# Ledger of designs, part 374: VHH binders against q9y6x5

Target 1, 379 residues: q9y6x5
Amino acid sequence: LPPKLLLVSFDGFRADYLKNYEFPHLQNFIKEGVLVEHVKNVFITKTFPNHYSIVTGLYEESHGIVANSMYDAVTKKHFSDSNDKDPFWWNEAVPIWVTNQLQENRSSAAAMWPGTDVPIHDTISSYFMNYNSSVSFEERLNNITMWLNNSNPPVTFATLYWEEPDASGHKYGPEDKENMSRVLKKIDDLIGDLVQRLKMLGLWENLNVIITSDHGMTQCSQDRLINLDSCIDHSYYTLIDLSPVAAILPKINRTEVYNKLKNCSPHMNVYLKEDIPNRFYYQHNDRIQPIILVADEGWTIVLNESSQKLGDHGYDNSLPSMHPFLAAHGPAFHKGYKHSTINIVDIYPMMCHILGLKPHPNNGTFGHTKCLLVDQWCI

## First folded at step 16 (VHH)

Design gc57 (framework vhh_7uia_1)
Fold by ESMFold2-Fast, scan of step 16:
Structure gc57 (fold): chain B 379 residues (1-379), chain A 123 residues (1-123)
Amino acid sequence: as target 1 above (379 residues)
Amino acid sequence: QLQLVETGGGLVKPGGSLRLSCVVSGFTFSSYHMAWVRQAPGKELEWVSSISGSGGYTYYEDSVKGRFTISTDNAKNTLYLQMSSLKPEDTAVYYCARTEYKYSGSWTPFDLWGQGTQVTVSS
């Protein structure tokens, strides 16, 4: 009987939402499982980078998905769209579904997890859905559960991605209690539907389920804008990515561009690539540009325009507002255990252990997640 | 052939109500996010509301929250905007539009538009 794991992500689920809103279904899940109150994500605190870190156990500089928009100086390729399917961008790491299919000759299934619709090292998820934000949670869940029960070789690793509460966090901001209450109640109802579906299909008692997220959300404002056009002319640089971490490719001498930007705003840090703080683990990759601008929490970098976003993420990964949580239930996990904090890169070696896979070299530490698991001594 | 057709506009007194309809053809609207966007006389386009095609998620601009309700009838491929407690400032041409949410936390530009329907709120 091979072990099975379903990994579920609710995009942009800030950890402290658990304390500020009621989640009866999620609390029932946690009562008979485990809760990690804070997951320290990787920098940049964005969707693509952190989703790929969860499934590879690597910092962004190591797995190569370093931003939503990227430029590779060696090959001169641009990653310009949110759903870029060129394997080049994804091939610097081996995600867990590839390892699962190659080491154990088992199948993987995916409902829209970033990267699962791309062949990585000539291997694509055995079953997958092409990304479409309008496909319902129910349809994604129906496909995942069908594949978990009706696959040969058997599906042992499955992923399920959902855009909320990120989409609403951006539109309303995380401090809009009326709208966020409505959205979060709907998410809790979806968690209830997930558990009920797994019980009805006889999967609940033998399936390990992880519910987590890639990042949090912070409040933004029209009163907190940094206008780059006030500091530097467009003829001096090419903009690779913008807000809240801007990636600058100089067209003139790098030092001249840096000098024009370094005093642009008291609410933005300007780094030469070599001076990026070591704690970010965001330096050793050709896709990281010569100059990186990092806005302070809640500040938006713009080019002479207003921002429509009332909430955003991508900020410093030490900020609690950027942290998601992790909850898990199943035969591998203790019941009723709470843990304070893990690093998001620690999820990968834990999942490899649960599935019996040999992990690729990674930045996670298995010891950080031992207390969650029944087959490990906590102390 | 891709087409959006808006109806339901007209003249209404302050405090009144109107229901706008948008019939889509040439695509299944349930596969896309749908939006209402308005343009008041002498002003720029303003996003009003959006709805996911099958997920049932709704989004509103702050000035219309509690007064406007966006909804869909999937079987009829029809998008609705129920407007109540109308104010003179709601006077605008209202457009039906199509968009998509991306993994990167952004929305695509509106790539398909209707012809618009005029809403006038006046004494």
Scores: ipSAE 0.397, ipTM 0.743, lowest interface PAE 3.8, mean pLDDT 91

Design gc58 (framework vhh_7uia_1)
Fold by ESMFold2-Fast, scan of step 16:
Structure gc58 (fold): chain B 379 residues (1-379), chain A 123 residues (1-123)
Amino acid sequence: as target 1 above (379 residues)
Amino acid sequence: QLQLVETGGGLVKPGGSLRLSCVVSGFTFSSYHMAWVRQAPGKELEWVSSISGSGGYTYYEDSVKGRFTISTDNAKNTLYLQMSSLKPEDTAVYYCARTEYKYSGEYTPFDLWGQGTQVTVSS
């Protein structure tokens, strides 16, 4: 029987939460598995981009999901995370569930991972749930475990997505210890439920499980706002995305728009597309706008209004506050091993190795994850 | 055919209790997040509390924590707000509202509202 992998994401799970709160169920999982303390995600540090980077091993400029709100200059199409299921946006890469279904006689299953309800290169996940935020973790888990046990061809790759602690991180901010403690305890209980369910169904010993996240969270404040309306009149540009990375499409001369923005706030960097730092790997795609604005950590870009967000993400991917973690358990993984850091794009080639799949060209480095795996030499 | 109907408002003395109910028609709770939003006389709309469709996650405005409890009965398609230790500053029209969480880490704006129910805390 082929190896099996369940990839679980808790959206917005900042790595430092592991050191500041108690996670008895997650700690038991880690004790008999592996922990990567920090995962360096891709820029911009947003949900759609990073979830797609995990399953493709590509930087955002390469896989084409460059933000949660996008405009394509060539086709003049607009992307919105509220309703866009157009394959056009997803077709610049091949996610692992597509490779899994096409290289072997295997099935994939998905409980709401971004992109899994979209046909990509004419291939949709064999089993999937349409996105609905109100569906419980238990129902998502019940569907995934049913598909893992009762499918022909067998489900060998499965994904499970949960919206917390991101929603609460935005609402309360990561420094609200009372509210975040309650939310994180609930997540730890869900991890306990996950492990118990897999054990009761006889899946635990033969299933590889990865628990990870797409980004972290940083504290925002009404005292840290950048009012874009004080910099430039709305008649000069179209706003494609706002905060903390603003995507500006000029309606007039690009240089004139840039000159109005470049010194407007000491807490915001303004880049012409060709001047975006190479370290971001965020330049070579038609969906990246002619001017981008990058707010400093904890600063929010607004349009002459207050922000209701007490926490946010999307900031510079070098910031530890933007980093998630990765924990894993199963026959492919060592027991009781702690690793310091990997890049989020390294997860894809590692998962391909575990599943016996030939990876598509990618930006990950398999060598970075070798120490996690029992069948590899760690040197 | 989509409708939210609030009941349970009224006049109450400071320190008293009220239970608000919101009956939904034309959709099921498990598909949406639900909220209570209030508006005091001459003030802006203020979000009070929200609950996930699963009932697993509840959220409260700081001024009502420990005094108000939001809950659902999915079988009856009814949202509740149990209010205790009521203060004169809680005097407002209370609205039941529907929203949906987006992958972007934001809720969609409230897209369906009830007619509101008046809560008056004397003095």
Scores: ipSAE 0.015, ipTM 0.508, lowest interface PAE 6.5, mean pLDDT 90

Design gc59 (framework vhh_7uia_1)
Fold by ESMFold2-Fast, scan of step 16:
Structure gc59 (fold): chain B 379 residues (1-379), chain A 123 residues (1-123)
Amino acid sequence: as target 1 above (379 residues)
Amino acid sequence: QLQLVETGGGLVKPGGSLRLSCVVSGFTFSSYHMAWVRQAPGKELEWVSSISGSGGYTYYEDSVKGRFTISTDNAKNTLYLQMSSLKPEDTAVYYCARTEYKYSGEFTPFDLWGQGTQVTVSS
């Protein structure tokens, strides 16, 4: 009898792709479900931070995953996607799969959602796959559906992560219509396969499915580079993260480093930590470095070399190019409803409601998602 | 023993075609991203193309896009690079290599290499 939810992420699926390309399978999914046209993600608009915000309902300064590359000065620990399994980095929040397992006699399942292969507060997803980008979508889906049907205690929360269209967005850039059309058609076919698989297994009518993403993508160029080495020597700082948000740890006086950087480029804002705009909610965490550099949309920060990335993300979260979408189908959701915008932190309390879980304190507002849900009054 | 063995290199005239093969042993081919990397005389290593395991996604360096096609035969544990419209600038030793795509949107450094096969484009 417990409700079930499958949360699917297609990394880097810019909301505007829905308007510029044809998605017959996704449109069929939406026709009998709901669409949120824009999801305003958290700053910085990167994969690890936003995936953790979806499942915790917290801003990055509160959940502690503040970038894809981080440094903690007290412990001298470094975080990256090659060293992401230390629970230290993830323990500042409680993700929904942990809450799901601890509040009721329920299981969680995960196909490579960031954090699901890490014990967080001594609790790891009941079923999980270690991250391997070469494992097919079909294999991930087969494992998830097997766990949804064959688990005791029952799997009530499942996650599925896919690397595209992010990988191709970086390689080709979002303005390469020929290559992006090919990639996005393949993704739409995978959505068709997902729906067909759930129908064949008798899961479709009783399973809540959310399809979303962590961020968008914007076009980059060799004509839009900011060479950091032209402004400051490496002897003055340690570089924690580079582009498009650079995290600078001074080796000398912070004010001296700031003065060398502040006029480096007209296409980059330089902030002392206490001067970071309040609207970013990116200040109150020891993993946020003393100086942060924020490049303008489409500009790449480099160290005396070229960049091969034709697309990137991480930019200001007010930019529509950085926004993903959310589509959902299932017994909890209205049919044929379109909604303009929600915040990415609103997804967590909505999911807790669907699963009957008590949410941990969070930055989301349940009222923002009420109109999507059949058991709520939309006024 | 993990091993990559490249074949198919040779001398070809400008505008010609060659097909390189890389036979893999000791690991499950579909569990990794595979790449072709080249080194021209006196130059640094240059990434040419990559393919995801069973996902079938392909990536190309701009200078070879539209001229080269990367593919796999998972049953034979063989990686291919079909090269067409070859230019003198394509002259290099071609290596197959193993890599992995990361959440950060980047590939890891190549951790397993073949011995290389020489491709020479000249009249």
Scores: ipSAE 0.366, ipTM 0.718, lowest interface PAE 3.5, mean pLDDT 91

Design gc6 (framework vhh_7uia_1)
Fold by ESMFold2-Fast, scan of step 16:
Structure gc6 (fold): chain B 379 residues (1-379), chain A 123 residues (1-123)
Amino acid sequence: as target 1 above (379 residues)
Amino acid sequence: QLQLVETGGGLVKPGGSLRLSCVVSGFTFSSYHMAWVRQAPGKELEWVSSIHGSGGYTYYEDSVKGRFTISTDNAKNTLYLQMSSLKPEDTAVYYCARTEYKYSGEWTPFDLWGQGTQVTVSS
């Protein structure tokens, strides 16, 4: 029987929540598995980009999902809620479920991981659920476990996505201990339900399970707003994405737009595309706009309006507040091992190794995850 | 036809309680996030509370937390807002509204609204 892997994401699960709140079910999972305390995600620290980086091992400039809102200058297509399922946007990379289905006679299953309801290189996840935020965690879990037990060819790679604690992090902010305690306790209970369900079905001892997230969350405020309308008139540019990383498409000379923006706020950096810091790996893609604005942590870019968001993400990926964690359990993983930090792009080659797949060229380094695995040595 | 109908508003004294109801028709509300939004005289719309249609996660504006409880009855396609410890500042027209949490991590604008029900908190 081939090895099996379930990859679970709790959107917006900031790494330091583990230190500030109790997670009895997650701690029990970790006791017999591994914990990576910080995962350094890719820039921009947003949901779609980082979820696709986890399953491709690529920086955003390489896999093409460079933001949650995008414009492709070559084809003149817009990426938004109305066309986020267009295969065009996802075809610059090969995600692991496609590799799993094409290299081995195996099936993949997906409960709402970004991209899994899209045919990518003419290959869609063998079993999938169309995205609907109102479908319960239990229904997603029931479908995944059914497919893991009752598929031919066998499901060897499965994904499960959940919107919390991101939705509550945006609404309340990560420093609202009362509301965040309630939300995080519910998530810990869902992790308990997941483990119990896998044990009940006889899957627990032979299934590799990874629990991770795409990004963290930082506190925002009405006192930390950058009003873009105070700096530049809408007639000079088209806005592709707003906050906390604004993507600007000039309608006039690029240098004129840049000069109107460059001193707009002491809490925002303004970059011409070629001047974007190399450490971001956010430059070499037609979907990255000619001018990019990057707000400082906790600052929100607005268009002559107030922001009701008390938490946000998308900021500099060097910020610990933007980092998620990774926990894993199963036959591939050591028991009771803690690791400090890996890069989010390192998850993909590790998962390929566990599944016996040849990874596509990627930006991850397998050596960074060796200490987590029983069949590897740390050096 | 898609429709939301609010009832249960009225006049209450400070410290009193009211239960608002919203009956939905034309769609299965358990497949959506449902919200209560209010508008006080001369003020902008203010979000009050939201619930996942199938239950589980509830969200509250800070000023109503601990005083208001949002709930659903799926068999009756009805959304409720139980309001307690009412204050004069809670005086507003209360609207039932439909929203979704977007895959991109954002809440959608409210795309379906009821006619509203008036709540007046006064001695």
Scores: ipSAE 0.179, ipTM 0.626, lowest interface PAE 5.5, mean pLDDT 90

Design gc60 (framework vhh_7uia_1)
Fold by ESMFold2-Fast, scan of step 16:
Order: sequence, then C-alpha cells, then structure tokens
Structure gc60 (fold): chain B 379 residues (1-379), chain A 123 residues (1-123)
Amino acid sequence: as target 1 above (379 residues)
Amino acid sequence: QLQLVETGGGLVKPGGSLRLSCVVSGFTFSSYHMAWVRQAPGKELEWVSSISGSGGYTYYEDSVKGRFTISTDNAKNTLYLQMSSLKPEDTAVYYCARTEYKYSGEWEPFDLWGQGTQVTVSS
C-alpha cells in the first residue's frame, strides 16, 4: 500500500507559543513523534508565499507567489486574496499534490490550502474545498478523512488549512495573554479532535501527519506607524502592496522615487530591487517591484490613516517572532525526537521522500530533515 | 431579501445591561462570520465584536472585553450581543454586519449591514 501523508497548517502559529502556553494534546502528539522547534520561513513572511513554499520547496522569487498582493508589468495582471484563481500566478512551480497525481496514479485531497482550488499545469487537486473561513475545522476534517478512506485512485497526500491563530493574532496581538490563551487552547482541542478521529477511523497507525504553520506574529501598536503619504505624493508611484513590506511601482524616474523614500522613516529600510539583501532570496522575479520598503518589526506602513491591527507578520524572516514550528507523527518519523531548526523549503523534499515521489528541482536540502526520519541516518 | 434586523436597543443607566439581537434572513447564517459594529455621534465606525460561523471563535475590542458577550443561535438565525456594566461611552448606534476572514489576515470589508439599533447610556 502506498504511504499516506496529511499536512496540516494552523496559520500564524508562532513557535514560542509552545513555550508560553500549555498544549496537552499537541504534547501527546509530539511525545510519540517529532518536534522541530523553529522553522525558518521565506521572505516575505506572508500566508500565500509561505504556504506555496511548503508545497514546492522553493523561495518566493522562484515559485512566483511573492506576496499576498502582486502585479505583473508584462501582462498587466493583479493578484490578491479576492483574485487568486488565475493559473498564471501559480504556474512558475509544481506543487506536491500535482506531482503526487502525475507520478504514481494517486489522488490528492485539500481542505482550503492556498492554491489547491486552482488548476496548476492543467492539474487540480483530485478533491478540494473552495475557501470559506466560516467552514468549521470539523467539517474540513470530515471531508479529508472521508477522502482518505473512500477514494480510487487512493488519496495519498491530503492538506488541511485552518486560519487560527492568525486571525486572533491580528486582532489581539500575540502579547494579549488572556485572548491568545483562549484561542490556543481551542487549537489544542482541535488537534485532540484530529488525533481522536484518525484513531476512530483506523487511519492513525499508517498515516504520516505533519502539523506546521507558515509564519509567526509580532505585536503592533498605534504608536508604531509609518505614514507613507508624509514621504511621497501618490502621483509619483503605484502601490502594489502596503504593509509591512510595501511594493512600489514608480510612475516617474525610479531614482527620484527612491530619493523621496530613503530617509522618510528611521523604522523602515528602502531597497532598490538590486539592493535587496541576498539572504532574503527575494530579487529574481518580475513580480517583485522596482522599490521595496521593509518595516522594522512591529511597525505598520499606512496611508494617512490609523491601523486597527494589534499583530502582524511579513517582517524579516531572521526574526524568531516570524518563525513557526513543525510537529510530525507516523510510521516515517522517530518517536520523541526534538530538532532545533529547519528551513521551510526543506519540508517539500522530506514529504517527497515519505511519499516516494521524485521532487522537482527545489531550494530545500533533504539532509536538514533526515534526522526526523526512521529510515535515515543523522550523520 | 438579504436582511439583518437588529432589536434590543434603548435607554439604560450606567452599570445597566441590554441584550441586542440580530435576525438574519436570505443567506446561510453559519457560513459567515458575524460582527457587531457601533458608531457614536460624530465619530467613525468602531468594530465591537465578531463570531465565527460555527460559533467557536469570538473576538472583542479591548474596551468591551469582560463586559460584552457575543453568541449565536444558528437554529434561529440569530446573533446576540449581551452587554453588561454599560458606560456612557458605549452610547452608539449598533449595527449587525456580515464579514469573512481572508487568507491575507483581513476581516473586512463588511459586505452586508443591518439598519442599526440605538443604545443610549445616560443617567
């Protein structure tokens, strides 16, 4: 029987939440599995880019989903959360569910993972749910487990996306212990429900389960705003993305726009595209705009208005506050093993190995994750 | 057709309580996040509280935490806001609104609104 894998994402689950709150169900999961304490995500530390990096093993400049809001100057197309279904945006990479369906005559299933409701290279997930934030975790889990048990060809790769604790992180900020405690306890209860359902259905013993996230969360404030309108007039540029990484398309000379922005605030860095730090791997794609503004941690870029966000992400990927974790359980994984850090792009080649798939060229390093796996030697 | 109808507003003394109700018709109630948004005289709209379509997740503005409780009865297509320990600064028109959380971390726009119900907290 082919190996099976369920990949679960809790959006915005900051790694250090594990140290500051109690997760009895997640700790029981980890006790018989593995924990990676920090996952270094890709820049920009945003939902669409990092979810696509998990399933392609590529940096954003390579897979083409470079932000949650994008513009392509050649085709004049715009991408956003309300306009994300054009295959054009997703076709610069091959995600694992497409590879799974094409290499082994296997099926894939998806409960709302970004990209799974889009035909990519003319291949859409065999089973999928259209995104709707009001659909309960239980309904998503019911569909995924039904498809795992009742499909031909068999579902061997399944994904499950949940928007918390990101939604609450934005509204309350990660330092609101009362509200975050309540939200994180509910997530732990959902993890308990997931394990119980897999056991009840006879899936638990033979299914590999990965629980991870795309990014963390940092505290924001009305006292930490950068008003872009005080720096530059709207007639000089088109705004493609705003905060905390602003994407600027100049309407006039690029150097003139850069000079108006470069000293506007001590709390943001202004980069010409060719000067973006190499460590970001955020330069070699036409969807990356000619000027990029990067706010310091906890600062919000605004257009002459207030911000109601008490938490945000998108910041420098070297910041521990931006890092998620990874926990896994199943026949492929060691029991009770703890690992310090991997790169988010390393998840893809590890998943390909577990499923017996040949990975597409990618930026991950299998060696970084081999210590998690029972069939590998750490040295 | 698509309607949100708020009731339960009125005049109450400081420290008092009111229960607002919003009856929903024309859409699948449990498929949307619902919110209460208020507007005080001469001020901008202020989000007060939201609840997920399942009723499992609730969110509150800091100024109302511990005083207000949002809840739903999906069988009755009704959203509630139980308000206690009311303050003069809670005086506003309260609107029931439909919303959705998006992948990008956005909870707006609110795409369907009720007519509002007036809450006045005065001695």
Scores: ipSAE 0.016, ipTM 0.522, lowest interface PAE 6.4, mean pLDDT 90

Design gc61 (framework vhh_7uia_1)
Fold by ESMFold2-Fast, scan of step 16:
Structure gc61 (fold): chain B 379 residues (1-379), chain A 123 residues (1-123)
Amino acid sequence: as target 1 above (379 residues)
Amino acid sequence: QLQLVETGGGLVKPGGSLRLSCVVSGFTFSSYHMAWVRQAPGKELEWVSSISGSGGYTYYEDSVKGRFTISTDNAKNTLYLQMSSLKPEDTAVYYCARTEYKYSGEWYPFDLWGQGTQVTVSS
């Protein structure tokens, strides 16, 4: 019977939380599996872009989910979570659950992973849940495990998404040790519940489980604000996305808008689209706006107002604060192996290998993940 | 002419219910995420709940999950917060706010605020 994989995301789980807080359940998981200490995500370091990069192996300019808020200059469509069920936004790539269903006689299951409730290339996840933040982790886990045990054709790829510690990271900031310790302890307990449930149902020994995240979190402050209204009147541009990467669509001459913004703050870089650094792989897509503003770590771009966020992400992907981790356990993985760093786009070809699927062309390098796998030569 | 107007606040006993309303004017309601944010006496602003412009995605602070329900009537440009099982710690001024809160539990800075409506939970 085909190999099975469960991919779990805890949104906004900064890699160095592992060093600064206690995770007894996660440490037990890692002891019998593998840990990648840092995962270098794609730019911009936001939820929708990075979740789609995990399951496609592509940079944002290639898969088309370039931000959580987008505007497509060719079709004049706007993207928000209210429009994420329009296949138009997701059709520039083929996520792994689609490949899983199309290449083999297999099913996919999803508990709220971004994109899984959308028909992509006329294929929707075989089993899925519509997003609702009030639905408990336990209910999401109950559905996933039911589908893993009670499906024909068999569910071979399953995803589980949980919105913490991202929501609390925004509210309290990652430097709030008291509040973050409570939140992270609850997450560790949820990992314990996940492992216990899989063991109880007889799934644990034959299921590959990946626990990862899309990005990290950095501390923000009311003392680190960039007020765009001090530099440019709102009548000169349309704001497509605000902070910490602002997407500016000029209503007047692009050069005039650029000149008004370029010296606005010493804590913000202003780029014409063609001048965006090549290392970001964030240029070749119609959904990337003519002018992009990139705030320095910990700085928030605002419109003559305060920010309620004490933590944020979206910053330069070279920053360690933006990096998540990856832990994995199962028959495909070594036991007790630690690896320093992979790129987030490397996860997709690794998952395809585990599932026996032919990957679509992608930006990942399978060689980067070989040392994690029992059936591969390291380097 | 962008405006948010909250109504429905008042005095209620512990365990009681209230429904807050926010009427929106000057922009296309369904194009934005809308939020309820509260401020208790002597405390900082606390985000309570958000809803997508389609009404398809809803988000809640842990302390109100199962007790509060956020909803919209896009034809009436009105945002609602149905509050049940009210507790003394729910006493606050409740603000309607426009935001770009997204799927994933993350939320964005609020860029337009109402004047607030007072909710007092007291015996």
Scores: ipSAE 0.013, ipTM 0.346, lowest interface PAE 8.5, mean pLDDT 89

Design gc62 (framework vhh_7uia_1)
Fold by ESMFold2-Fast, scan of step 16:
Structure gc62 (fold): chain B 379 residues (1-379), chain A 123 residues (1-123)
Amino acid sequence: as target 1 above (379 residues)
Amino acid sequence: QLQLVETGGGLVKPGGSLRLSCVVSGFTFSSYHMAWVRQAPGKELEWVSSISGSGGYTYYEDSVKGRFTISTDNAKNTLYLQMSSLKPEDTAVYYCARTEYKYSGEWRPFDLWGQGTQVTVSS
């Protein structure tokens, strides 16, 4: 029987939550599995980019999903959530479900992971759900477990996506102990439900399960706003993405737009594309705009309006507040092992190893995750 | 065709209770997050509560948490707001509204609104 893997994402699950709140179900999962305390995600620390980095092992400049809102200067196409199903945006990389289906003649299943309802290189996940935020966790889990048990060719790779704690993190901010405690307890209960469902169906002992996230969350405030309209008139540029990383397409000379923006705020860095710091790995793609603005942690870029967000993400990926965690359980993983840090791009080659797949060239390093695995030597 | 109709507003004394109802028509209820948004005299619109169309997940503004309960009846295509322990500060026009949460991690602006129902809390 081929090895099987279920990859679960709780959007916006800041690693630091594990130290500040109680997670009895998650702690029971970790006790018989592994925990990576911090996962260093890719820049920008947004949902679409990091979810695609997890399943491709590539930096955003390489896989092409460089933001949640994008413009491609060569083709003149705009990316938004109303047209996120255009394969054009996703075709610069090969996600693991495509590799799984093409290399091994196996099936993949998906409950709403970004990109899984899109044909990528003419291959769509064998089983999938179209994205709908109102569909319950239980319904997503019911479909995934049904497909894991009742598919031919067998489902060997499955994904499950959930919008919390990101939605509540934006609404209340991560420092709202009362509201975040309630939300995180509910997530822990969902993890308990997941484990019990897998046990009830006889899947638990033979299934590898990874629980992770794409990014963290930081506290925002009405006292930390950067009003872009105070620095430049909107007639000089087209805004492709706003906050906390603004993507600016100049309508006039690029240098003139840069000069109007470069001293706009002490809490925002302004970069010409070629001057974006190398450590971000955010430069070599046509979808990265000629001028990029990067707000400091907790600062929100606005257009002469107040922000209703009490929490946000997208900030510098060196910030611990932007980091998620990774927990895993199953026959491939050690029991009771804790690891400090991996890069989010390291998840892909580890998953390929577990599934017996040959990874596409990627930015991850298998050696960073070998200590998690029972079939690997860790010194 | 796409319509939200609110009922249940009225005059109530402090500490009292009211139940607001919103009947939706012309769209699939379960495909959207539904919200209650209020506007007090001379103030800006304030979000009060939201629920997934499946009725599974609820969100509340801090000032109403523990006093208000949002719920749905999918068979009746109806959204409810049960209000208890009402305060003079709860006096407002209450609107039923449609919204959407996306992969972007952000709530979309409200794109469909009811006509509103007046709630007055006074002695």
Scores: ipSAE 0.018, ipTM 0.502, lowest interface PAE 6.2, mean pLDDT 90

